Miniprotein binders against Protein ANTHESIS PROMOTING FACTOR 1 (APRF1). Designs and how they scored, part 19

Target 1, 330 residues: Protein ANTHESIS PROMOTING FACTOR 1 (APRF1), of Arabidopsis thaliana (Mouse-ear cress) (q9lyk6)
Amino acid sequence: MSLTELDDGLVRRMAMGAVFSDFGGKIHSVGFHRTDDLLVTSSEDDSLRLFDIANAKQLKITYHKKHGTDRVCFTHHPSSLICSSRYNLESTGESLRYLSMYDNRILRYFKGHKDRVVSLCMSPINDSFMSGSLDRSVRLWDLRVNACQGILHLRGRPAVAYDQQGLVFAIAMEGGAVKLFDSRCYDKGPFDTFLVGGDTAEVNDIKFSNDGKSMLLTTTNNNIYVLDAYRGEKKCGFSLEPSQGTPIEATFTPDGKYVLSGSGDGTLHAWNIENPSEVARWENNIGVVSCLKWAPRRAMFVAASTVLTFWIPNDGESPAPADPPTDQQQ

## First folded at step 7 (miniprotein)

Design B5
Fold by ESMFold2-Fast, scan of step 7:
Structure B5 (fold): chain B 330 residues (1-330), chain A 101 residues (1-101)
Amino acid sequence: as target 1 above (330 residues)
Amino acid sequence: SEKEITIVILVPPEKARELLRKIFELAEKYGATVWIEFEDGKVAIWITVYGSEEAIERFIEELEKLAKEEGVELIVEVEEDPELIEKLFREAIEYAEEQEK
C-alpha cells in the first residue's frame, strides 16, 4: 500500500487487523525500517522479533538472555539493528549492541553508559546514532568504531531525536527544556532552546515530523505537545488519562497532519493538528499501549502492549468495526 | 588468555535434551568450559563459553556444524568482525542512496 496524503475519513477507517499474541511479556519498543517493509520488536521475554509488514508475518525471532532487549532501531540496512540492554549493565558495561540478524551475530558493543538507555535514534543520513541514558548523559556514536564520538551531560531524563534531514538533533531535558544542536558542530553547544509551557514533568519522548515543521513531545504527567520546530511555539496540546508505570508513546503520521497516542485507559486517539480536533478514538481489548508507531511508507500503524497489533484501513471484506464516539481535545 | 562468549541456540523442545548432551561433549573435546542455562519446555538454550581464544573458536565452529545438521538456529555474541562490518556499512550506504533516487 503506497503512502498517500491522509484525510480524516481514512484515519477514522483504521481498524485492527493482524494480531500477534505469543509474546512472553510486555513489548518495550518497536521500530520500522525507513524504506523496507519491516518492523522489529523488543519485549520482556528477551526476544527481538522481525516482521514483514507487507504480509503481516513474523520472519525471525532471536533471544538475548544475557543482556535482555530494551530500545531497538534499524540501521540503514534492513538486516541490522541497534539494541540496548536491560541486564548486567554494571558488570559488562555493554549497554548497546550492533546486531546482524542475517548472521545471527553481535558485531559491536558500545560501552560507556552506566544505566539504562531510554532513548535511541539513528541518523537518517549516515552511520551515526545517539543514545540517552538514565546515567544523565547523551552519547553520540558511529557504527564503524567502538569508541564514543561525543558525550553531553545533562540533568534529568534525556530524550533524543534527529530531524528528518539529519542536520539538527534535539535533546529534551529537565524542566521541559528542549535544546537544538547542529549535528556537525554540537561541541559548540546548542544554537537554540525551547521551553515547553512551564510544565515541570520529565519529557518521555521527542519526535520531528517528516516535513521538519513540527516537534512532538510526550511528558510523564500524561500530556502531549506539538511545537513549531523552528520557533518552539506551541501549536496544540492534548491531555491523556493517567497511566501508572507505563509511558505513553505518540506518533506522527508520515504527512505530519495527524498525531496518534495511547491513553492510560487503553483508548487510542487520533488528532488533526492542522485543524486541532480529535478525529478518531478506538477502544481496544489489548490494555494500555506501550508502543505506537505509524509506518513510514503505508497507511498502517502498530500498537503494542503484551500483544502486537497492526492497524490498516477497513478493507470492506468484513463488517466495519463500530467507531467509538469521538471527543474533541485542545 | 581466558575469554567469555555467549551463545543462544533456538531449539524445538523435543530436541533440547539430546542437543544439550552433544554440546557438553563438544565442549569437553575442544577444551572449552560451558555454563548452560535451560528450562525444560523452553525454546532457548543459553550457553556461556569460557576458555582460550583457540578453544572457543574451535568449539563455536563445531557447534555451528552441529546446529546446521540438526536444523536449529544459533545466535553467537562475538567480538567485532571488521570485514563484515565494513561490508554492511558499504551496503547500507549504497542501499540508502538507491532508495533516495
Scores: ipSAE 0.048, ipTM 0.504, lowest interface PAE 6.3, mean pLDDT 82

Design B6
Fold by ESMFold2-Fast, scan of step 7:
Structure B6 (fold): chain B 330 residues (1-330), chain A 104 residues (1-104)
Amino acid sequence: as target 1 above (330 residues)
Amino acid sequence: SEKEITIVILVPPEKARELLRKIFELAEKYGATVWIEFEDGKVAIWITVYGSEEAIERFIEELEKLAKEEGVELIVEVHEDEDPEEVERLLREAAEEAWEILKK
């Protein structure tokens, strides 16, 4: 209907379009609004930037010099954001802010985390959100109140994600375990645990597909796994070139048929999940990509390092096929 | 915070960089948030700060000094317990007023 259907040909025709290179450091986080044509970024220069993705232009920039910026996501309203703090965490506890880009105001501060937030997700169905911090806690919040609604203690680097219906959330745990919780009774502990077999590294990031059937995991040893979200069985997996501590983000396409990821050599990859094969590979000049997301309602993705790039289909151009001929053929 | 104040400054983009450098120094000192909008070939700089009456008064004094040195006009709005929609309307009116001042 309104969503763009993807096939291997369209994925292969994706090419770099608009580029924004005026950031004062690495981009930490990017997020699309679910329904409106908007993107937000957070970066090392303490800025949050709002972009119109339909016209590929920057609409607004805000600098948070006291707290810095780190993780960011939209609330349900297209002008409102949740942003985590980079500085002054142990002294103030002001770890998260709820702000309006439309009103140019900070609406609420959320206090509690004692170290940086490394994972942030908005409930898809209500005004709740979750944050995972290097302080070894996951906190549950409500946009309407300052007080933390719930806290879960864990070991290692947390990664959190809501299921598409908001009734289940997943938390990555030490040792490649992912625990599933019922959002209505999370205090009773997890109802299931998925293990990423054969992996010696921690899970870095978790995402659910829009249809709720698949779970996408990235690991610190540069592997990607796609699991069945209900059974925890591995559907497929892909290996990336090694990265020296730079977090690599992977993303589903909105239809759940493809996964895209950066790699430690700066290359971008696309794989077909239904027929597990690499369908496209792009070399670029922006370095190692730390942020990568496909737009929810367009044939478009963004890839960010110290620069932000928008990728859209090029009708006449396609990258080298997954099985290119030998370059020594001359 | 006891109260919130919003200040709007409109400048040509080529002057924004140097002005922002000085504004960032003030923002760090007073814990202010700086917002930048790009519209119709100009840059609107919004500054919000929360604090005591004394802290806000000093902040305004330092900004007025910067505005005078740079030849820029300030528009100051003070907010207390207000509806977010009403605040948005007031901010838009302030921006329109600033645009009119710059065009004269």
Scores: ipSAE 0.258, ipTM 0.606, lowest interface PAE 3.1, mean pLDDT 80

Design B7
Fold by ESMFold2-Fast, scan of step 7:
Structure B7 (fold): chain B 330 residues (1-330), chain A 103 residues (1-103)
Amino acid sequence: as target 1 above (330 residues)
Amino acid sequence: SEKEITIVILVPPEKARELLRKIFELAEKYGATVWIEFEDGKVAIWITVYGSEEAIERFIEELEKLAKEEGVELIVEVTPLSEEERRKIIEEALRLYEEFLKE
């Protein structure tokens, strides 16, 4: 089996492996590096943590007491991150930071947002990134300059995503509306608008599949939707148990064939979206997940609450030969 | 005037927990950022603080006192970065990324 070629059997064999439980609060955000075997987490304890996913090992912790930590993603370089702030937003305006984990430095502050960043996306093709905030703006940035390169004002809670080719970005907003922009001339306004049809709930998050063919939406009324990314037609949708205070998280598999999501009752679900059906359901003992991401280059996903868990295929045809090391259960 | 300093403390893991508890109190008070690295059975604690000369001087004084009480060595480096220097670091990081993409 190729690590990016999945079938129902492999998805069903996914099982909890390494567990990290030394967080001082809820994990708000996780991000995989595109090419290196690295994961970063942000948490209520004001930490950013760097993990080696090949060995399921914690490499580094940073604590940001002035700004806090919230949304986080890698830049293209595996030692550099973009992180949003939770504290002192009105006094400093320092809503986003560009960090070097190699040098332990804050390289740049991006000022402008007046409220928390709830969506953060790195361009796949250049040094640009986007942030969406509860201040009802989306800002476009360049890692090389302090000044905001563009701003879009919208009603509701924005969610942003680049397509995998970096030619188009999407902004999701109230009512299940998604507006598509040409990344080279976004100042001319959107060239298309998709609607999920009849859903009036706000979008929490939006993602493109790696092949660019599908778009994944999660909503405040605990639904997930998969749209055709070119036509905006709804391919499938699933309703999940409600959770107060924790939005539903969902992720594509790298091949775009499956979607995994959390649920308000703490269960994890997997659906085949080519032939829409639930193929797996897992109970867990970590509660309602706040983060759920499938690794870009491995048969692996992470699910997080106040605890970070790594999931890998269990060989269902053979018993596992050994218990995991005690140190991995910290 | 504003200044940035970086401080490194290399400490055995058994001392790290108590020292970090106290460092976090100082970091919150002075707006410092704390980086922790694990290497060769030791914990390397990096502390970066940005602020006025007076605030930084007071922070260093408290941190030196704490390090002495815990029996660990404190290494202080001053790293004032101009906008031009930050831009050069960013350019170098992006250059390294472009080289990485060739592989």
Scores: ipSAE 0.373, ipTM 0.729, lowest interface PAE 2.7, mean pLDDT 82

Design B8
Fold by ESMFold2-Fast, scan of step 7:
Structure B8 (fold): chain B 330 residues (1-330), chain A 103 residues (1-103)
Amino acid sequence: as target 1 above (330 residues)
Amino acid sequence: SEKEITIVILVPPEKARELLRKIFELAEKYGATVWIEFEDGKVAIWITVYGSEEAIERFIEELEKLAKEEGVELIVEVEPWSEEEIEEIAKRAAELLLEEYEK
């Protein structure tokens, strides 16, 4: 499809469509498949759920009652997932699973982490992935082998992301530090370090824009930052309402021109980052959004709390978004 | 030494929820994974467990007792997959990725 660039009008027309409310708790993690029209969710009820986003249909549910479910993402194959464990598995070290939704099988267990995985990222170019854990390590894995391929030790709660080319990965850590590594020779240490926003909050999540030019950071104290991915300089930043116990997720649009985020008051926001302005603000009744992602190949995003909601443009009418702030651009 | 088995139970949708609640207790105890599909007007409950042969045998025994108590319509036991079969499934993603690269 040629829906690679968005405009303010299209963003403002986004409105809640399909709603799935049969979850037994909060949704922890959502992930889109890169090429297929599929979404996976992970929830407090120990379920992974597979959705067809083209037809707004739930395809399959799996329950992991001993290990629980936490972080989840697709591998390159649309039927295969990587999932982390929620419950204490320190003695076994079985914090990560590779599974097939088509074959109803767990294909591998990845052992090594001593505490929960809080960040999970699939390589865009090969069968490698990274996990960041509260055990203060980042581990590098290969789907083809059980053994850990590499370990990086660091302070604080790690967040990991591959750039879209798979040539660089970033690790965010304590003190607002983001370290950049060459994926082919990460054992030589980082080639660059960015410092963001001071020392009082850890980075919750890190994402690269699809063009590789921008980096999106969310913090545990309810701030978001957009950095130049090459120089580490702040392009823009936004403060969100404080959230009580729910981490905030932000997402790029596929063209990298907009950022969307939840807020502690349950509001969703959209900002144009090239012409800095708040484009849209949606008040909703789903509560504080724990997961927010824009689909890679559609004019669609998902927002999740204890329910999963799909957002798409309405038929030629603008939805009634909340009034934008009076022009206070400085 | 570790094995994996799959058991399939087909039930009408109206009985699925009550049966699943009881299966979840066994799944937690034995580390079994439960997979749910909605096909042919029925709910297919797939249960996989990975572990020692002794643990798997105990799991099957407890599940058979539960099935008798609940009067489920069908239990289908699937033979354990070999390591080679699991590896073939895992290789599927790598082969597709190579094909994409060559395009």
Scores: ipSAE 0.692, ipTM 0.819, lowest interface PAE 1.1, mean pLDDT 82

Design C1
Fold by ESMFold2-Fast, scan of step 7:
Structure C1 (fold): chain B 330 residues (1-330), chain A 103 residues (1-103)
Amino acid sequence: as target 1 above (330 residues)
Amino acid sequence: SEKEITIAIIVPPEKARELLRKIFELAEKYGATVWIEVEGDEVVIWITVYGSEEAIERFIEELEKLAKEEGVTLLVEVDGLSPEELEKALEEALKRLFEEEKK
């Protein structure tokens, strides 16, 4: 299952395969290693779990009762992670940890944030990463050094993302603004600002497409926007059913042609962004999806709620796309 | 239910690697899970231990025995100490370590 160019037919054939239901609560975060061999999850039960993707097998589970687990991502090495903390933030300041899953060691603490980290992004090209916190700051870090390398103050809920080449990063601001920074000279301020939605729209999450051409935004009012990453022009937008307490998450396919997201009614949706249209809907029995990511190099995605599900193409077993509800006819 | 205890070991740097290996062996033997941080040029080893009350108790008992045999200082349940008490305990332990070195 090496990287393939997707079409509407392949997207429609995606179907639930492996299911892991032994979690003690909601899954907060999932991350793929860039080699596409490993997946990590963080959950309300304070666990970090490591999965082998090719064999759909749980490799390891560890518990982090002192700090909890929240946002998680791989470093460039497949045995090491960056994980944010849920507990004891005010007293310790240990909001971020660099840890080894190979030998259960905490390699470094990154201190400075005064509140929970809600956005975490590893640089694709070096040992740097960014964290966005409810303390109204974005911090830039280096895995090799305890000290914060840079700090940006903002209003609103921070969301951060590197582009695929690590040359640009984006930060969400209050009022639906997204500011773009040159990663080598961010101290000069942003070189551009994009605006999305109306006066009430707040950006919750940002992702760049792998080709660097598109930017995917989710908002607190349950809308998804796809922008031209260079000019900030809206390519398309989609609306989802609201969910109580679970922010919507969206993902690009690796070729950048499709976006997937889950709605508040538990339905998963897929849209073609080159010819903007909904190409698939899946009713599922796992509830509202809290995490959704397409694998970087495979025809596969994961969707998580209190259970973790792996989705792969299945030519004869996928349900037909759901018809639009008749009660929503105007 | 699972319990959690934080422990500090103050150790000569040349003994740190050997002690880390033995700590992992003890944790595995008694069914405890450990997370380890090394600080101060390998002079302070912080251990967070998770497990059943019985597993943790057996692990600590064996760790205390190991610390005595190796001549290193062990502080157990440091989470129960005030920040002032912890700072004082660490300072006293480090002073003792460095006094032996300067004889």
Scores: ipSAE 0.013, ipTM 0.495, lowest interface PAE 7.7, mean pLDDT 83

Design C2
Fold by ESMFold2-Fast, scan of step 7:
Structure C2 (fold): chain B 330 residues (1-330), chain A 102 residues (1-102)
Amino acid sequence: as target 1 above (330 residues)
Amino acid sequence: SEKEITIAIIVPPEKARELLRKIFELAEKYGATVWIEVEGDEVVIWITVYGSEEAIERFIEELEKLAKEEGVTLLVEVPDSPEELERLLREALEKAWEEAKK
């Protein structure tokens, strides 16, 4: 199955389909595999859950009571994950784990972070990954080696992202600053710095568009910014309703033409960034969304709170909206 | 539907590798799927067991026999309270270290 080219009409037809409500708490991280039709979730109930997104089916649940679960992403192999820890960080230092879902085992521990990991990204081109922590460091890792390969000490809450060529990475930090690094010589410091619109709040998250031309920033001030990735100039920006303790989540569509975001009132929004306008708004009866991601290869996104919801186009069969069932397993 | 349970085995480091092998053999024999996390230089082995109720019961029964034979501490039904878990882990680790000194 291939992703169809997106237009305003298709985006407006997105509607809630499958719902999974058996989580024991808030879902705090979701990740799609780049090539396979798989999604992983982590939640406050200490579970990692694996989903088949083609059939909207839960494939596996594992519980991690010793370490908990926090941030999660796939490696390049669809059977393995990187997961950060919530518990026992000071005593063990085991802040990150490399897991095999096929073998049901931990392949490696990555020790070093002194506080929770809040940002995690896999290199698009090799077995390297980066983590950003509340300990005010960014660490660079290699899946083949348990020793940390590099450390950057910064101010505030870091958020990290690779561009899709994997040769440049961005670190967003306190005061709306975004610093760009060459991955081959990051120890020489950043080669560029962008400052975002006078915002004094911390950047919650940063993402590159798939074409590498745009950056998407979310802030603790409930603002979203889309920047030119080369010059740091603001292309557009949006203000959203504040929430109590849940940061605003946002995602690009795979073609880079649209941005979707949650809001503090539980509403989901979609904007066209080529012709800056809000093209869709959806009421969400599951509360404030903690996770929001568009699938890399499908006209599909997921929105999560204490429940996980899959959104797909409604093609006009029974176009009148109906309340989805709470326990949908299909 | 399949069921799941999380258990901990606290073992002397010298016995950890052999016990892991036997655990996987028991899981395969009784049709249970296990997920394993190891902590503290292989002193604490966390096992999440998946399968039918019958498969899980058979696996746990045989695991209890193995733990008794090897003189290691098995915690079945790991509590969801961090305070209760820490208390149980302290007791189990004391027993494991005492056994390791033999």
Scores: ipSAE 0.000, ipTM 0.320, lowest interface PAE 12.7, mean pLDDT 80

Design C3
Fold by ESMFold2-Fast, scan of step 7:
Structure C3 (fold): chain B 330 residues (1-330), chain A 103 residues (1-103)
Amino acid sequence: as target 1 above (330 residues)
Amino acid sequence: SEKEITIAIIVPPEKARELLRKIFELAEKYGATVWIEVEGDEVVIWITVYGSEEAIERFIEELEKLAKEEGVTLLVEVEDMTPEEIERLLREAIELAFKELEE
């Protein structure tokens, strides 16, 4: 798979295209399939929705009133998903479900988490996945088995990510600590620990760039950090406007050259991380963005609030982004 | 072996009355329990059945047929699927997706 090669001009030409506004609440989570042109969403209306991104078409909706929907991702099969639950967690322990989308079946329950799952990541190389929960644990699972394969206890709100090769996974935790594990022998403990700035920084999300060179962190105090994934040194950092109860999300472009994020004032931002500078800023009419992901194989990203929007390059003339405020970035 | 399944049928209110009547008839036949939740404009019918694999499979088949005839969404929760059964279902779901793209 080749990475999408981007430049500042193409990033600036990204513009809102297809819009889906029939959601009954905030969109909690979005995920692209790694190889197929598919997107899944989960939202407060308890729906999972499947989209064809090549044709900007909604393919399927399912409703999950007993468990709700929260975090979601594709497995390696484009017809199946892993979805976390919002309801009945303490009583059932049915925190995660393995779903077949087209025939509307729940294939497995993964029981054990005692509180909401806030981070979910599929292995890029096998049928394993990780979940991080407000119960202060990370669990490792195998799609073929109901039983939890491993558990790691930690402080604070966990965020988890596999690197592109699936050889390493990272867990971010309270105090700005990121611990790196060898996926083949994680039971030996972490082989490295990185520290992000701030005494008690709470990490909202963590992602590896596709080239494996960078690590992207977002925090609950509205900061973004890009670290060297090998050494843990900060490459760059950005500050965003405070959110009114919606965590910020950030995404790499597939080539790893750019980071995009929403801010609490509803704007979207794009930064070049090789030559650290803000290259684009977009106002939008959908409010504060709860989900933001760049498609793995297209010049396309999605931004979601209570509305799902697809962004693609506009070949027509668009106004250049305004200069950023002089006191926002240092 | 014996197992338990839970099934949800999501129904527009205009279809709920007649569909519930038919569901209660099937539930009596298979010894299943039924409860109803109303959320906004949707009616969710929950059904739990416990029994042999053969009896449960027949019950699911009848519910799936009923859901298709009435044009409603059926969500089935099943325990104890083998990896081979899951792979077969995923393969079948891919075929269904292909048909949907063809329209």
Scores: ipSAE 0.005, ipTM 0.364, lowest interface PAE 10.3, mean pLDDT 80

Design C4
Fold by ESMFold2-Fast, scan of step 7:
Structure C4 (fold): chain B 330 residues (1-330), chain A 101 residues (1-101)
Amino acid sequence: as target 1 above (330 residues)
Amino acid sequence: SEKEITIAIIVPPEKARELLRKIFELAEKYGATVWIEVEGDEVVIWITVYGSEEAIERFIEELEKLAKEEGVTLLVEVGDPEELERLIREAIEKAYEELRK
């Protein structure tokens, strides 16, 4: 069963369990299925890999040598994925693919983006999804229809996210601006705009907490910000060690009480958001983490570099992780 | 009007030669014309299939059976909008039927 409420003690007890080290390059993207115990990965070796997270087993691997793999997420069905392309984007126009892992079919191409997709988000309530691209557009899609349903042009690197209820989506853009849209009438423009005070860096990623109360931003200058999702006020922020070429990913715990992130020095950090403090820090031997996500229904997260690692509570069998640094630590 | 479909098969190098022979045999048997490109050390066989809609459909059905028998991964890229819609509906219906079970 999954934990709906976490405490500092459980977070501190998280430790590396299963390790998968047979990837031929960096892992670019990981995604959990919302309801099933499944994880998908995309990597530089052009593979998509499907994992059973309950048993820590690789279920399937497929290679996509013509298009490569980049951003990936599940649709509502556990056997189907949306995957973006790395190669031949200008010549093919095949920037996004709807895939069935059940029968190994490409069900649909979504054509229109002129550059890499850097942000991808599935609607939590219907068969719609959004993609944000380095072509400076956000596109809205319907899995049932080949044609783009909507396009929003913006400045800078877009990052997109649906809120948990699918009623609102957010687009983060140049200058730390976050624009909020009503998903049913987005063509009327944003109903609100938040500014992350003083940060001029581009946003890498944006996420809503499951309770809808907080927004999590990561930036290209290695900062993390947690905003109030209703007011846009900064709740807290953290600076991380610089990471060359690898964007930092951060994740909420399912209860929204904690944020976890990697750092450019290869460490992992956990912060309590409701009682603001760093509660855990883990040194690892896998290098700089490119992907970090907490499982939606388990006391489990995954951290990925060129290897994929599953983290679970150690139950006292292994030594506890190092405490966060204080003035008294070396 | 002649239809065109692109297919990719990921195959262990040890099986590539025999699988290629069988692919050509299936194309000849069902009246489809194939253009094949082999890529990489982990062999990827790219097949562009030309022919009538009926010939291509029969070829793909038999190729899917062959891929299952040989234990290789087959990906079908559909360039025809009508065929794409059919495949999408079939896959969705099958997936939802399993979900309802």
Scores: ipSAE 0.000, ipTM 0.238, lowest interface PAE 13.3, mean pLDDT 80

Design C5
Fold by ESMFold2-Fast, scan of step 7:
Structure C5 (fold): chain B 330 residues (1-330), chain A 101 residues (1-101)
Amino acid sequence: as target 1 above (330 residues)
Amino acid sequence: SEKEITIAIIVPPEKARELLRKIFELAEKYGATVWIEVEGDEVVIWITVYGSEEAIERFIEELEKLAKEEGVTLLVEVEEDPELIEKLFREAIEYAEEQEK
């Protein structure tokens, strides 16, 4: 299956469709399954929720009162997840869990982190995954074994990401540095280091584009940067409104041509990175968006605050997005 | 061979008394032990069962049925049985392969 190829017109036609407002608090994390039409959410009400994205329908809710829920992602199987813990980390050490949603089973605990996991990434090619914690470590795991496969100590807040082919992973370091590792021999240290585009702010999040050509960085100074994933050279950058206490997420479209981001004023923005310009902005009444992801195989994205919203192209007479600013270049 | 697993059932306090009675009856049938913890506004019922893999699988199946009928959350912690974990992992792979057909 080929990835959906987008144009500015289709991006501008994206409009809020299904809305789920029955959450008992802020949504912390959302994740799409790579091949199945499924989405999982984690929230402050300690729930994990499973959604059918084809029909915009909630399939399942489970509550996790002992451990809470924080970061979440699918494994390769659509019924199983990796979820990080919010509670009882000191007493249990159960910082990460391998869960079955259909059987409501905790299949495995991954013990070792001493503080909350803030970054979580599943390998696209095998049963390995990475976690980055406020304990200033990145741990490498295998779903088939309890024992930690590797640990990297670093300064600052870690962010981790696999590239699309699972051959390279990236870790954010103190001072705006991003280090690249070969997944098969990471124990030999990084093979390259990128410095974020002249900025000394810490990196909050890293994402690779599906074509492997670009890297998307979200920083603590309310800017996002798109780098060349091979050379580390800045392709473009965009400014966001400051957010008080709410983390902002940005996402690539599956074809790698567009970046979307939340902003501290509650606005959503879309930029074309091939012809660097703001192509759309949406004002909404759901507050500051903390979770934003484009679906891997659809013209669809989700935006979440305390409310989960699904966005799809609208060919009708829905309200047009706000006009782009006169000067779209930073 | 003998295995051990721990299971948690999370229930609202108003359902706990009647559900706990049914759980004790089921635990007696399978020789399981029951422990109760209060976590915030929820009651967590911990059940530890020790026995053969077949006996444990049957007990879990009956608990899953009871949880579904009562509309309560069931969490099964199987860290104590690596062979059961491997079996469940293998079944997950088989399920994924079937869905891709």
Scores: ipSAE 0.000, ipTM 0.292, lowest interface PAE 12.9, mean pLDDT 80

